# VH-VL binders against N-acetylmuramate alpha-1-phosphate uridylyltransferase (murU), part 28

Target 1, 242 residues: N-acetylmuramate alpha-1-phosphate uridylyltransferase (murU), of Caulobacter vibrioides (q9a2m1)
Amino acid sequence: MSQAPKIAMVLAAGLGTRMRPLTNDRPKALVEVAGKALIDHMLDRLVAASVETAVVNVHYFADLVEAHLRAREAKGLAPRIVISDERVQALETGGGIKHALALLGEGPVFVANIDSIWIEHAGAAVDAVAAAWDPERMDVCLMLASTTESLGFHDTGDVFLSADGLVRFKDAGEIAPLVYVGVHICKPEITADGPDGPFSLLPLWKRLAADGRVCGVAPEGLWMHVGDPQAKLAAEARLAEA
Below, E stands for the ipSAE of ESMFold2; O stands for the ipSAE of OpenDDE; V2 stands for 0.75 times the mean of E and O plus 0.25 times the DockQ between their complexes.

## First folded at step 13 (VH-VL; framework fv_ozuriftamab)

Design q1 (from k2 with heavy chain D31E; at its last look DockQ between E and O 0.94; V2 from the best seeds 0.83)
Fold by OpenDDE, fold request of step 14:
Structure q1 (fold): chain C 242 residues (1-242), chain A 119 residues (1-119), chain B 106 residues (1-106)
Amino acid sequence: as target 1 above (242 residues)
Amino acid sequence: EVQLVQSGAEVKKPGESLRISCKGSGYTFTEYYMHWVRQAPGQGLEWMGGINPNSGGTGYNQKFKGRVTISADKSISTAYLQWSSLKASDTAMYYCARDWGSREYFDYWGQGTLVTVSS
Amino acid sequence: AIQLTQSPSSLSASVGDRVTITCSATSYVQYMHWYLQKPGQSPQLLIYDASNRATGVPDRFSGSGSGTDFTLKISRVEAEDVGVYYCQQYHSYPLTFGQGTKVEIK
């Protein structure tokens, strides 16, 4: 088995406009769910999976994000934080990774959105992704969840998953049973040929998937997308029940 | 520049078959999904279905499923919408619209094809 | 199907006025988009994912909202803004549009 990545790209540069009014005075990364900032939820999960370094891109209220992360480090909490500065322009998922290539170094990395919170039912979900990772077989390994068992995600789903772990993206108007929940492993260099400026990983994933280079895993658990105040409340309610 | 150019207006009778076309240019045709949206006279917009031009995979609004067929010829960057048997109620403006498959918003639209079905 | 209801169905404004259009969904919607169909033209994308302006869209247009309630605002309406505005959801199939809001200039 290939070694799990020790470095993660944490995407925290979004405007979080749908989270208004909660993001009127703070970035989405610092919105608290059940008393913990969204970014800390993700960082804790990554640390639990033995991630040593988190590269965090910042844009909206960048100074607040940095200050928060510095405070976290001052408390002696892992992981080591490296800031990827996107104050000039938010670069989305693909652009953010490309911009941070020098910071990410060589080798595969975790990529994590801050929008997902989950309750685990059968072990660590991040570890499941790491366990499925095979750089000889794949360039991307997606964490996936059932559309019918997750909260806050679109009902159309995103992908199909074969028995051997291959991902197929759904066609137009097609309903897929699984949705991407914001965590994956990739070879970050796949973004190197992307355009300058902001771009999404999705077109890149689709190309790679056509070549059989995108795989996925759907660990057991309850995934919740926290993209708006209503979703936040729903997530808190579920966490309280756990 | 991205362009979607649709075939010309059609005047048909009930029961006739019809295929209209939408040709994409200025982008890689197979990398973007194509959808069809209709607009009856004086009415709003209604999504009919879409296609992945690369795979040929299609999805339909159930309202239209079985009555229309969406297809594509990627060799000429063209999407099609066809009826085997037109009805008077099919009278409408038909638009092809592109999306890149992430959040299915339509960033480019054809100029529309007016289809008139009357006895 | 998720039904989208816009309010108002029509309005008349003077150049320079602020215009507000709302879109209410029957259930939760993760992604909402807005279009403008000018007279005699095909629809054009205005806002995607609730609040992002499409390329070339003037900054007088803004979108907001989440969940079931979304809003499109024109800070200072211009004559060229005349047409019918539509919200559109991507959460579940079939994709659906609001009934439209006709904006006229006095």
Scores: ipSAE 0.872, ipTM 0.936, lowest interface PAE 0.5, mean pLDDT 96
Fold by ESMFold2, fold request of step 14:
Structure q1 (fold): chain C 242 residues (1-242), chain A 119 residues (1-119), chain B 106 residues (1-106)
Amino acid sequence: as target 1 above (242 residues)
Amino acid sequence: EVQLVQSGAEVKKPGESLRISCKGSGYTFTEYYMHWVRQAPGQGLEWMGGINPNSGGTGYNQKFKGRVTISADKSISTAYLQWSSLKASDTAMYYCARDWGSREYFDYWGQGTLVTVSS
Amino acid sequence: AIQLTQSPSSLSASVGDRVTITCSATSYVQYMHWYLQKPGQSPQLLIYDASNRATGVPDRFSGSGSGTDFTLKISRVEAEDVGVYYCQQYHSYPLTFGQGTKVEIK
């Protein structure tokens, strides 16, 4: 019997340079899509999946991120916020999780970027990831989307998914049907043996996938990567049509 | 120090076969993709294809698919580009280039192998 | 295939000049990178993902842009900056490069 994680790591420490000029005076997490900050879009999705605590890393404009999140709490909105401070050095995805290990506690967690927006066609996508989580079978479970049901992502895809839910990462120059859309569940201790500084999760995921320990699920919907100002406008246009 | 060392210049005739090599050192060879990039005389850069040395899986620019073979021997940290039948239009500089991470940029390049196909 | 058009095709600059090179894509591109090929050398990475300097690249080089329009700037050119500059996209295969911008220092 598996239980949905109650804790999420929310990755808000990025510089957001492709979002310029919108990020000249604010972090990407606070750029608005359809009147709502990117981080709030993601936090609302996590709360709908019963997440109780978000550990949010901060670096670029960290004080603004903290002030925003405290204002959200002052309005009585879940989840509880814990800050993982990366002001001294940006740590990338793997380094950020390792740095936050003591804050994340024991057990699996959600890990979420702030720059994916989506429209659900059948059920809650975050719940689908939790339903697929099985710590005996996997160390990582990825939320995926079809390249044909996504906007703002590269056309080449990231992964293949077997009928049993196992992930294979694409080879050089290969086209894969699915992209990782910025939400996963993992055992955060998989980062413990990584370097103390910045490092990416991707090499770790590839090693785990070779051992059959990376799974994924592709819930139906429309996914939008909000990586730059053009992508923001496209996402707003699609939300207005929904 | 990361280095990509390519095999020496080649002078060949049309119809001959050829294999050129690229040896990587100073990093874990199987953790990075290797690509081949062509530069015809006086012209720009053209991506030919790549290989995941760990799996042996390849992907090709359609222009070159079926005309070249990309391969690797991970036991000696070496990637290869091979023609079964050269044409005069294959005269070019050929670079190997390492692809780190998920954004497919080439952070290290070999010194180049000049292939001249003359009749 | 996504075509990349650089502007200008060539330029001549004096040491200390500010240089601007643009790269325009025929369609939306998620990732854009920049390389310098010095005379007689292989290409070397300058900028990845629009704005990140590669290891050892001086701070006089900067990149910006997104979507279809990208810019490389050299704030104060130096004699060693001669060569051909290329942009390269990753959004779809085949990976493609711009036609190049030749920079000469006079």
Scores: ipSAE 0.793, ipTM 0.906, lowest interface PAE 1.1, mean pLDDT 93
ESMFold2, look of step 13: ipSAE 0.774; ipTM 0.901
ESMFold2 (binder alone), look of step 13: mean pLDDT 92; pTM 0.947
OpenDDE, look of step 13: ipSAE 0.848; ipTM 0.927
ESMFold2, fold request of step 14: ipSAE 0.779, 0.785; ipTM 0.903, 0.904
ESMFold2 (binder alone), fold request of step 14: mean pLDDT 92, 93, 92; pTM 0.947, 0.949, 0.948
OpenDDE, fold request of step 14: ipSAE 0.837, 0.872; ipTM 0.926, 0.935
ESMFold2, look of step 18: ipSAE 0.780; ipTM 0.906
ESMFold2 (binder alone), look of step 18: mean pLDDT 93; pTM 0.950
OpenDDE, look of step 18: ipSAE 0.815; ipTM 0.916

Design q2 (from k2 with heavy chain S55E; at its last look DockQ between E and O 0.77; V2 from the best seeds 0.00; counts 0 for: pae E 6.9 > 2)
Fold by ESMFold2, look of step 13:
Formats: structure tokens, C-alpha cells, sequence
Structure q2 (fold): chain C 242 residues (1-242), chain A 119 residues (1-119), chain B 106 residues (1-106)
């Protein structure tokens, strides 16, 4: 019987240029929403799902990210932190996972962006992804949200979801009801045959989906993509209303 | 090295059919969506529609739906834009453009195919 | 559909000038992109996701903005920067472009 992953890859290497001027002197991962750094929002969600180790990639202001995470550990806060160093070159999502393969070990992992904030309406969303994970049936399980119950994500959507949880990426020019909201479980070895250097997960996901190997869940909630300073203010306003 | 190479200029009369092509090379053709963008003489850019070449699914700007057909042949890495009956108003430059797969931006463009439709 | 209005529609600048082009959307846009179409050429990607320069784009080009108001700047224009600049959204279908801003330099 499969169990929830105990390891997460946390993607903190982005330049955060859309967050300027807030990212002129700090990485996006350390931008605060409602008094808490974006990376801490996500780490707390992962800890609530019993994640024991977070492998965090770093690039832009990497020393600040490391110092923040060491201070978090010094306060006795889970999870254990392992740094995946991308100071030489940012590797994008697929390249970052491939670079970190030795740190991620054997078995499935969570993969999480740092720029999704959400309000849960019915249970823990990360647990819903873990409950759906079945390595015999899938290589990737996406956390999804309705375009009508999300903020800062695009209206055209990303995917359709069948009744049995299979993901179909939309065709060109289609409108899809669901968006990927920055948390998934995968077998990290799906990146092993990718190029050295930077590459994105999306083309790989589309190939896997065509083979029926990508599933997803859409737990109830309100998801907010904190992609720019106005999105940060909008997220804070919604959290204050909750 | 990524390249999009389009078929040559066409001169047609109203009512004739036409299919123009866009061949992609230097990348995995089925991993990226392909779009068609129209530019009438002296005018700006208009998105016409696109195709997922892996599965053949298409979407159209409502303005052009039913007026053109977008298709692809993945065995030769080629996308097509086709009219069954051209009108004089179809005179324009037509570009193919590759979508990064999330439809966020067009990172490579073909050289364009000029279609002239006149009596 | 989301309408994009660029300002100005055209301009003439001297080499070395600072040039600013704005793009206003009728509703929220998550993703705004910029293209340059030089005379007789295909469009080419300049800026994606509001502020990221595409590969090979000189650092004199910068983009900014969010929500409904976006800006493209050329800090010191050069003769090769002539052409028509277009903004483009991918927040909602149909995909739309601004009407274009024609830039000529002396």
C-alpha cells in the first residue's frame, strides 16, 4: 500500500521579476503575505501533510533563502532542509528536479511552487493529492483548482479531469475548467532522460498524459497565484476575510 | 535549432481552395501547440486559432470558425491552414507561431505566407 | 474578449531617446507579452510574462506592469529598434494583440 511522500521538492529558484520592486532586494520565496514568507506558507502546508524533508532549490539571492531556512530550523520547525544549489544557472522546473535527483532519493515526492496560497473549504488539499496517489496507475498527480474558484490564474484553464481522475491537457484554443495550482506528486525519475540544463515539466506532462499516466484532484478551496505585487495585496485581502 | 518554414506565396481567385503549410524542425513537433496569426495589408496581428499536433485538437477564434480549417500531420512535422473557398478579404500575410505549450507566448514564428486573392 | 489599447499609436524618436509604450487591458490580464515586428520581417518575441526578456533581447528593453496596465521601455533607442511593437494577452480566449505602436527613429 502506497503512503504519502515524506520528501518534497520546493521550487524557490525563480527570479521573481514580476514581483518587482518587492524582489529587488529579496527572492520571491521571502516575499511576505499576511506577515509570513511565501516559502513558509508552503512549508507549513507540507508539514501538515507529514513531509519530513524539503529539498529546496536556490538561485536568486540563494544565501538569503538558505539563511531564512536555517533560522527556521533553529526554531525547531519541521521539515529538515536540504539545499539543491542552482547558483550557476537556473534550471526551470524539469531541470531543477533532474539536478536534485540524488537528493530526492528513491520513490515519489511532492513538488511545490512557493507562490500558491490557498484557503481550504473542506479538509487539507495536500492530503487529497496524497490520497489519490497510486504509483501503479500514475507517474504524476496534480493539485488542481476550478478557474471560477481561483484568483490570479488564467481564465482559459489548463486541463480537464475525468471522473476517474485522468488528466487531459486542453487542445489549442480550448477553454478548460481547471488549472494546475503548483503542488503535485511525481516519480522524480521521469526527468532523468531530459536535457542537461534548464527545461520545463509541461511537455513531459503532456506526453505522460497522452499515455494515461497523469492524474489529478480538485479539492474545494480558493487558490491564489501570488505572481505580482497586486496579487499579493489581493491574497492578503482574501485571507483577512477568511 | 528551432525553425518554422512556411510554404510560398499564393495568388488565387475568389472561390478557389488553398492549403498553406508550416513545417517545424529542431524540436519535438508534438510537444508544442501551433497557431496561425493573420495580418491583413497595413493592419495589425489577429489570432486565428491553433492545434495540438499530438492529438489533433483545434480551437478557433470565433471570427474565423467555419471559414478555415487548421490541421497537422505529425509524421512530417507539418501544420496546415486551409480554405475551401477563398474570398478577396482573405488577402493577408499568414504566420505560424509555436506556443510554449501553456499558450503564454509565441517563441518562434514562421517567415509568413502571403496570400493574394483577386479577380 | 479582452481589448488591448496601446499608446501612443506611433512615435518618432532620436537615437539615444528613452521610449515608453503602454498597453491597457479592459480587464485583468495575468500574462502580457510584447513583440517587435521589424519592417519586412515576422514578429519576434521581445518580453514574456510582463517583464522577462526573451533570449537575445538587449537589456535596453524592459517591461513592467500588472493587472490592466503594462509598459514597455527602451532606455536608449537605437536605429535597429524601428518597427511596430505589439502587446499580447493570454489570459482569456480569443488571444488578442494591441493595435500596435509604430516606432521610427531618425
Amino acid sequence: as target 1 above (242 residues)
Amino acid sequence: EVQLVQSGAEVKKPGESLRISCKGSGYTFTDYYMHWVRQAPGQGLEWMGGINPNEGGTGYNQKFKGRVTISADKSISTAYLQWSSLKASDTAMYYCARDWGSREYFDYWGQGTLVTVSS
Amino acid sequence: AIQLTQSPSSLSASVGDRVTITCSATSYVQYMHWYLQKPGQSPQLLIYDASNRATGVPDRFSGSGSGTDFTLKISRVEAEDVGVYYCQQYHSYPLTFGQGTKVEIK
Scores: ipSAE 0.076, ipTM 0.674, lowest interface PAE 6.9, mean pLDDT 89
Fold by OpenDDE, look of step 13:
Structure q2 (fold): chain C 242 residues (1-242), chain A 119 residues (1-119), chain B 106 residues (1-106)
Amino acid sequence: as target 1 above (242 residues)
Amino acid sequence: EVQLVQSGAEVKKPGESLRISCKGSGYTFTDYYMHWVRQAPGQGLEWMGGINPNEGGTGYNQKFKGRVTISADKSISTAYLQWSSLKASDTAMYYCARDWGSREYFDYWGQGTLVTVSS
Amino acid sequence: AIQLTQSPSSLSASVGDRVTITCSATSYVQYMHWYLQKPGQSPQLLIYDASNRATGVPDRFSGSGSGTDFTLKISRVEAEDVGVYYCQQYHSYPLTFGQGTKVEIK
């Protein structure tokens, strides 16, 4: 067991093209779900998990994202915000982390997509990931959810999880029982050898998984991916029932 | 340059067995999944199944499951599609297609193998 | 299986015309992709994840949509754009394609 990371990389640089027309005048991070910006949903979860610093990458409508985050800080709402500027080029998940390595520091970090919203059933999901984190055993610890019970995610799933917590990515055409829901802990330096441009974490995860260095946890709850207007409405409906 | 090169056209009779091949080059063969897509004459595209060439794991469209076998030999960067017993209805163009392995779109395609099955 | 229905099934356009192709899914689809199969050729990737142009694809091609309704647009069709366009979903297995839209030039 190790202490939970105190710093998080919040991935907010996406164009959110599938969220149109809602993203015609704002970034996806600032689209409201149930009256709260997507990025604030995630930041609230991170604050609850005692994250002290959030490194946030910005690209599409970067100024609006920054202004929103500064306003949050001005209200005394944690975490401390550090901007990772990707205005020149969006770097995707892996590229974004690599770009922000100096900002993230030397320890493990949370990585969080802003398009994941969930309802918790048995404690804080972020804490469950932190509790599962073991830097001696793993380089990545994925937050996972049931493929069949999640909303807005593909029905094919992403991974299998062994009894001892090891992640195996599904084969082509294979249905997996769990999906990645956009939050994980990692050693950010795993991205250091990636290309200088944009790249996805997935190829890196697959390589690490083959070496037994990717683990996961599937806490109880309902996870919703908010990737389009329909998914947004579905998420709001479920939140209203909670 | 990424290339997928498929084996040549086949003319077969019903009941015969057949294996066609797809060789990948210009990339690390085991880092990408390979899929097979069928196109009957004058028809659209049908996904048949795919394989993880690194470990050999496969998935199939239920329509074709049990009738075809997808395999790979990573030592020679080659994927295979095979039938134990062909039918006339198997007459089609067969494409191998590379999958990024994330959101399962096919970024590179073979040139196709025409399989004709007739009495 | 998720069925994809394209509209129209065929169209004839003049060079320079705007072309719109739609793809409707029977249920929610997280990821939609588009391909072009030119006459006598293999399919080639045009758009991935609804709106991203594949490498080498001209900017006259654009994709949009979400949920069950997706659209491919050609702002100014050229002679080289002749062929059959296919949408393809990645949400559930089996992977499925639309029936195709044949685009011809007058």
Scores: ipSAE 0.814, ipTM 0.913, lowest interface PAE 0.6, mean pLDDT 96
ESMFold2 (binder alone), look of step 13: mean pLDDT 93; pTM 0.949

Design q3 (from k2 with heavy chain R103Q; at its last look DockQ between E and O 0.80; V2 from the best seeds 0.00; counts 0 for: pae E 2.5 > 2)
Fold by ESMFold2, look of step 13:
Structure q3 (fold): chain C 242 residues (1-242), chain A 119 residues (1-119), chain B 106 residues (1-106)
Amino acid sequence: as target 1 above (242 residues)
Amino acid sequence: EVQLVQSGAEVKKPGESLRISCKGSGYTFTDYYMHWVRQAPGQGLEWMGGINPNSGGTGYNQKFKGRVTISADKSISTAYLQWSSLKASDTAMYYCARDWGSQEYFDYWGQGTLVTVSS
Amino acid sequence: AIQLTQSPSSLSASVGDRVTITCSATSYVQYMHWYLQKPGQSPQLLIYDASNRATGVPDRFSGSGSGTDFTLKISRVEAEDVGVYYCQQYHSYPLTFGQGTKVEIK
């Protein structure tokens, strides 16, 4: 039986410096797109996929993030919120998950950035990732999008995807057709042996992919990386057309 | 501590072959990409290409494709840059630089290998 | 290929001055990075992704910008800050560097 994760790690600790001046007085997670904070766009997608608890890391303007999330709870909106405090030091993706291991519980979790917005063309994209999850076959399942059907991502791509869903990360100087768009499922214990402090998931993902333990799906849709003020305006324009 | 140690300076004549090396230590060599960057005398920096040491996969700046070969021997944590036939215009400092594979920035650099090609 | 133009090409500053270096790209760049090459040394990473200081880089160095226009600032220049500063893009291959900005302390 398919058992989609009920817990998500939501990565909201970034400085958002490319979003300046919009992030001079707030974290990127609270920058609005079409009247709705980036973190709320992502939380709504996760709730639609039956996520019950979001573990949200915080660093830059951490008190504002927490106040926003408590106001969301006061409106009766899911999911439950647990804060993973990184005020002293930002830990990057791998370090953040490792730091939050006790909060994430046992079993697979979603991991989500807050800066991806998308328009779905054929079903719910988060559900597609969950449908592909099989812990016997994989330790990580990535949500991917085509570089040519995406906005705000670099042209060189990240990965290739085989017909049966296996991920290969591009080699140095290679152009790949797909980018990781900031949502995945993983076994969070893959971070347990990482260094203390900041580290990225990417080297770990590359080792796991070499062993055939990283899979991915590329649901149909339009993905937008909201990385700077121009990207915010572009995302709003595209949402208005949808 | 991460270190990239390059082979020593070379003085060559046009038409000769040459292979220079870059040995990485203090990290898992196959977890990171290795790149080569050229600096002609008194000039700026120019990316030549890179390699994934684990797979052997390479990518080149088109300017240098067919002129150099980038390779690696992961058993000794060493990357190589090789010419089959040097030109006088190949006179430059050559750096290796490590790339952890996201956003493609070079966090550690070798000390450089000066290659002088003259008659 | 994306071309990067730095301004100024050279400058002289007194210790304690604010120094500003710009890097302009011919098209949109997702990631911009900055390096310092001190005299006789290899380049060293200063700033990655426009504004993140690399490990051990003093907080007098800051970076900003997005899209096609990026800036590196030294809030209070010190004698050891002499050298050539380079921006470098990642958005498309080939990776490219700016032509460099030579900073001298008078």
Scores: ipSAE 0.495, ipTM 0.782, lowest interface PAE 2.5, mean pLDDT 92
Fold by OpenDDE, look of step 13:
Structure q3 (fold): chain C 242 residues (1-242), chain A 119 residues (1-119), chain B 106 residues (1-106)
Amino acid sequence: as target 1 above (242 residues)
Amino acid sequence: EVQLVQSGAEVKKPGESLRISCKGSGYTFTDYYMHWVRQAPGQGLEWMGGINPNSGGTGYNQKFKGRVTISADKSISTAYLQWSSLKASDTAMYYCARDWGSQEYFDYWGQGTLVTVSS
Amino acid sequence: AIQLTQSPSSLSASVGDRVTITCSATSYVQYMHWYLQKPGQSPQLLIYDASNRATGVPDRFSGSGSGTDFTLKISRVEAEDVGVYYCQQYHSYPLTFGQGTKVEIK
């Protein structure tokens, strides 16, 4: 088994328009859920998984994000923070990784959205992804959750997962049992041949999946997507019950 | 330039079969899903179903399931909508619409095919 | 199926007026999109994912909202904006559209 990545790309450059009015004066990454910034929820998970460096892309209210992260770093709260500056243009998920390739270095990395919060039922979900990671058989390993059990995600799902861990993306109009919940491991160089500017990882994943190079794991837990104020409140309610 | 070009208007009688087509150009046909949307005269838009042209996988609105078949021939970048037995209520404008399959919005539309079914 | 109700069903505005169209869903919707169907034409994408303008869409168009309530605004309506506007949800199947809002110019 390969070692878990020690570096993570934390995607925090989004505008968070659906989170308005909460993002009128702050980036989505700094919106608090249950008294903790969204980005800190994710960073705490990454620290727990022994991630040493977090590359964080910034765009909307970039200075606020950077200041927050520097303050965290100053308190000795891992990971080491490296800023990927996207102030000129938000590059989306694929573009962001491509832009940060030099910062991410060689080897696989975690990629984490900041808008995913979860309650774990059977161990660390991030560790489950790391445990499933096999660079010989896959280029991407997706963290997945039940479509019907997750909150704040679309009800159509995203993917199917075979017994041997292969991911198939759903066809048009098809309902899939699993959703992508915003965390994965990848070889970041897969983004190198992407277009200049912003682009999504999804087209790349679909191509790789067709070649049998995308795998996934669905650890036990409750996943909540915090994409809007209502989802935020729902997440806080569930966290309060835990 | 992305274009979706649909087959011409059809005048049919109840009970007849029909297949209309939508040809995509200006992009890789198999990279995008194709959907069909119906608009009855003077009415709004109704999603009928969609297809992954690469795999041939389809999904349908239950309202239309069993009444229509969506298919595709990727060798000629063409999607199809067909009926085995038309009804007068099938009279409508039919649009094909392209979707990447991520958030399922339709960024490009065909010009529409008017299907008139009357005795 | 998730039902979408637009308000108003129709409106008449003068060139330069501000126009607001709402779309209410019967349940939570993660993704909402907006289309314009001009007279005698196919629908065209205006806004995707609540607030993103499609390519070529003038900045006088804006979208907002989340959950069950979404809004399309035209800051200064022009003659070419005449048509029927539709909201469309992607949260559950079947995909559904609002009933449409007909916009006319006085």
Scores: ipSAE 0.820, ipTM 0.916, lowest interface PAE 0.6, mean pLDDT 96
ESMFold2 (binder alone), look of step 13: mean pLDDT 93; pTM 0.951

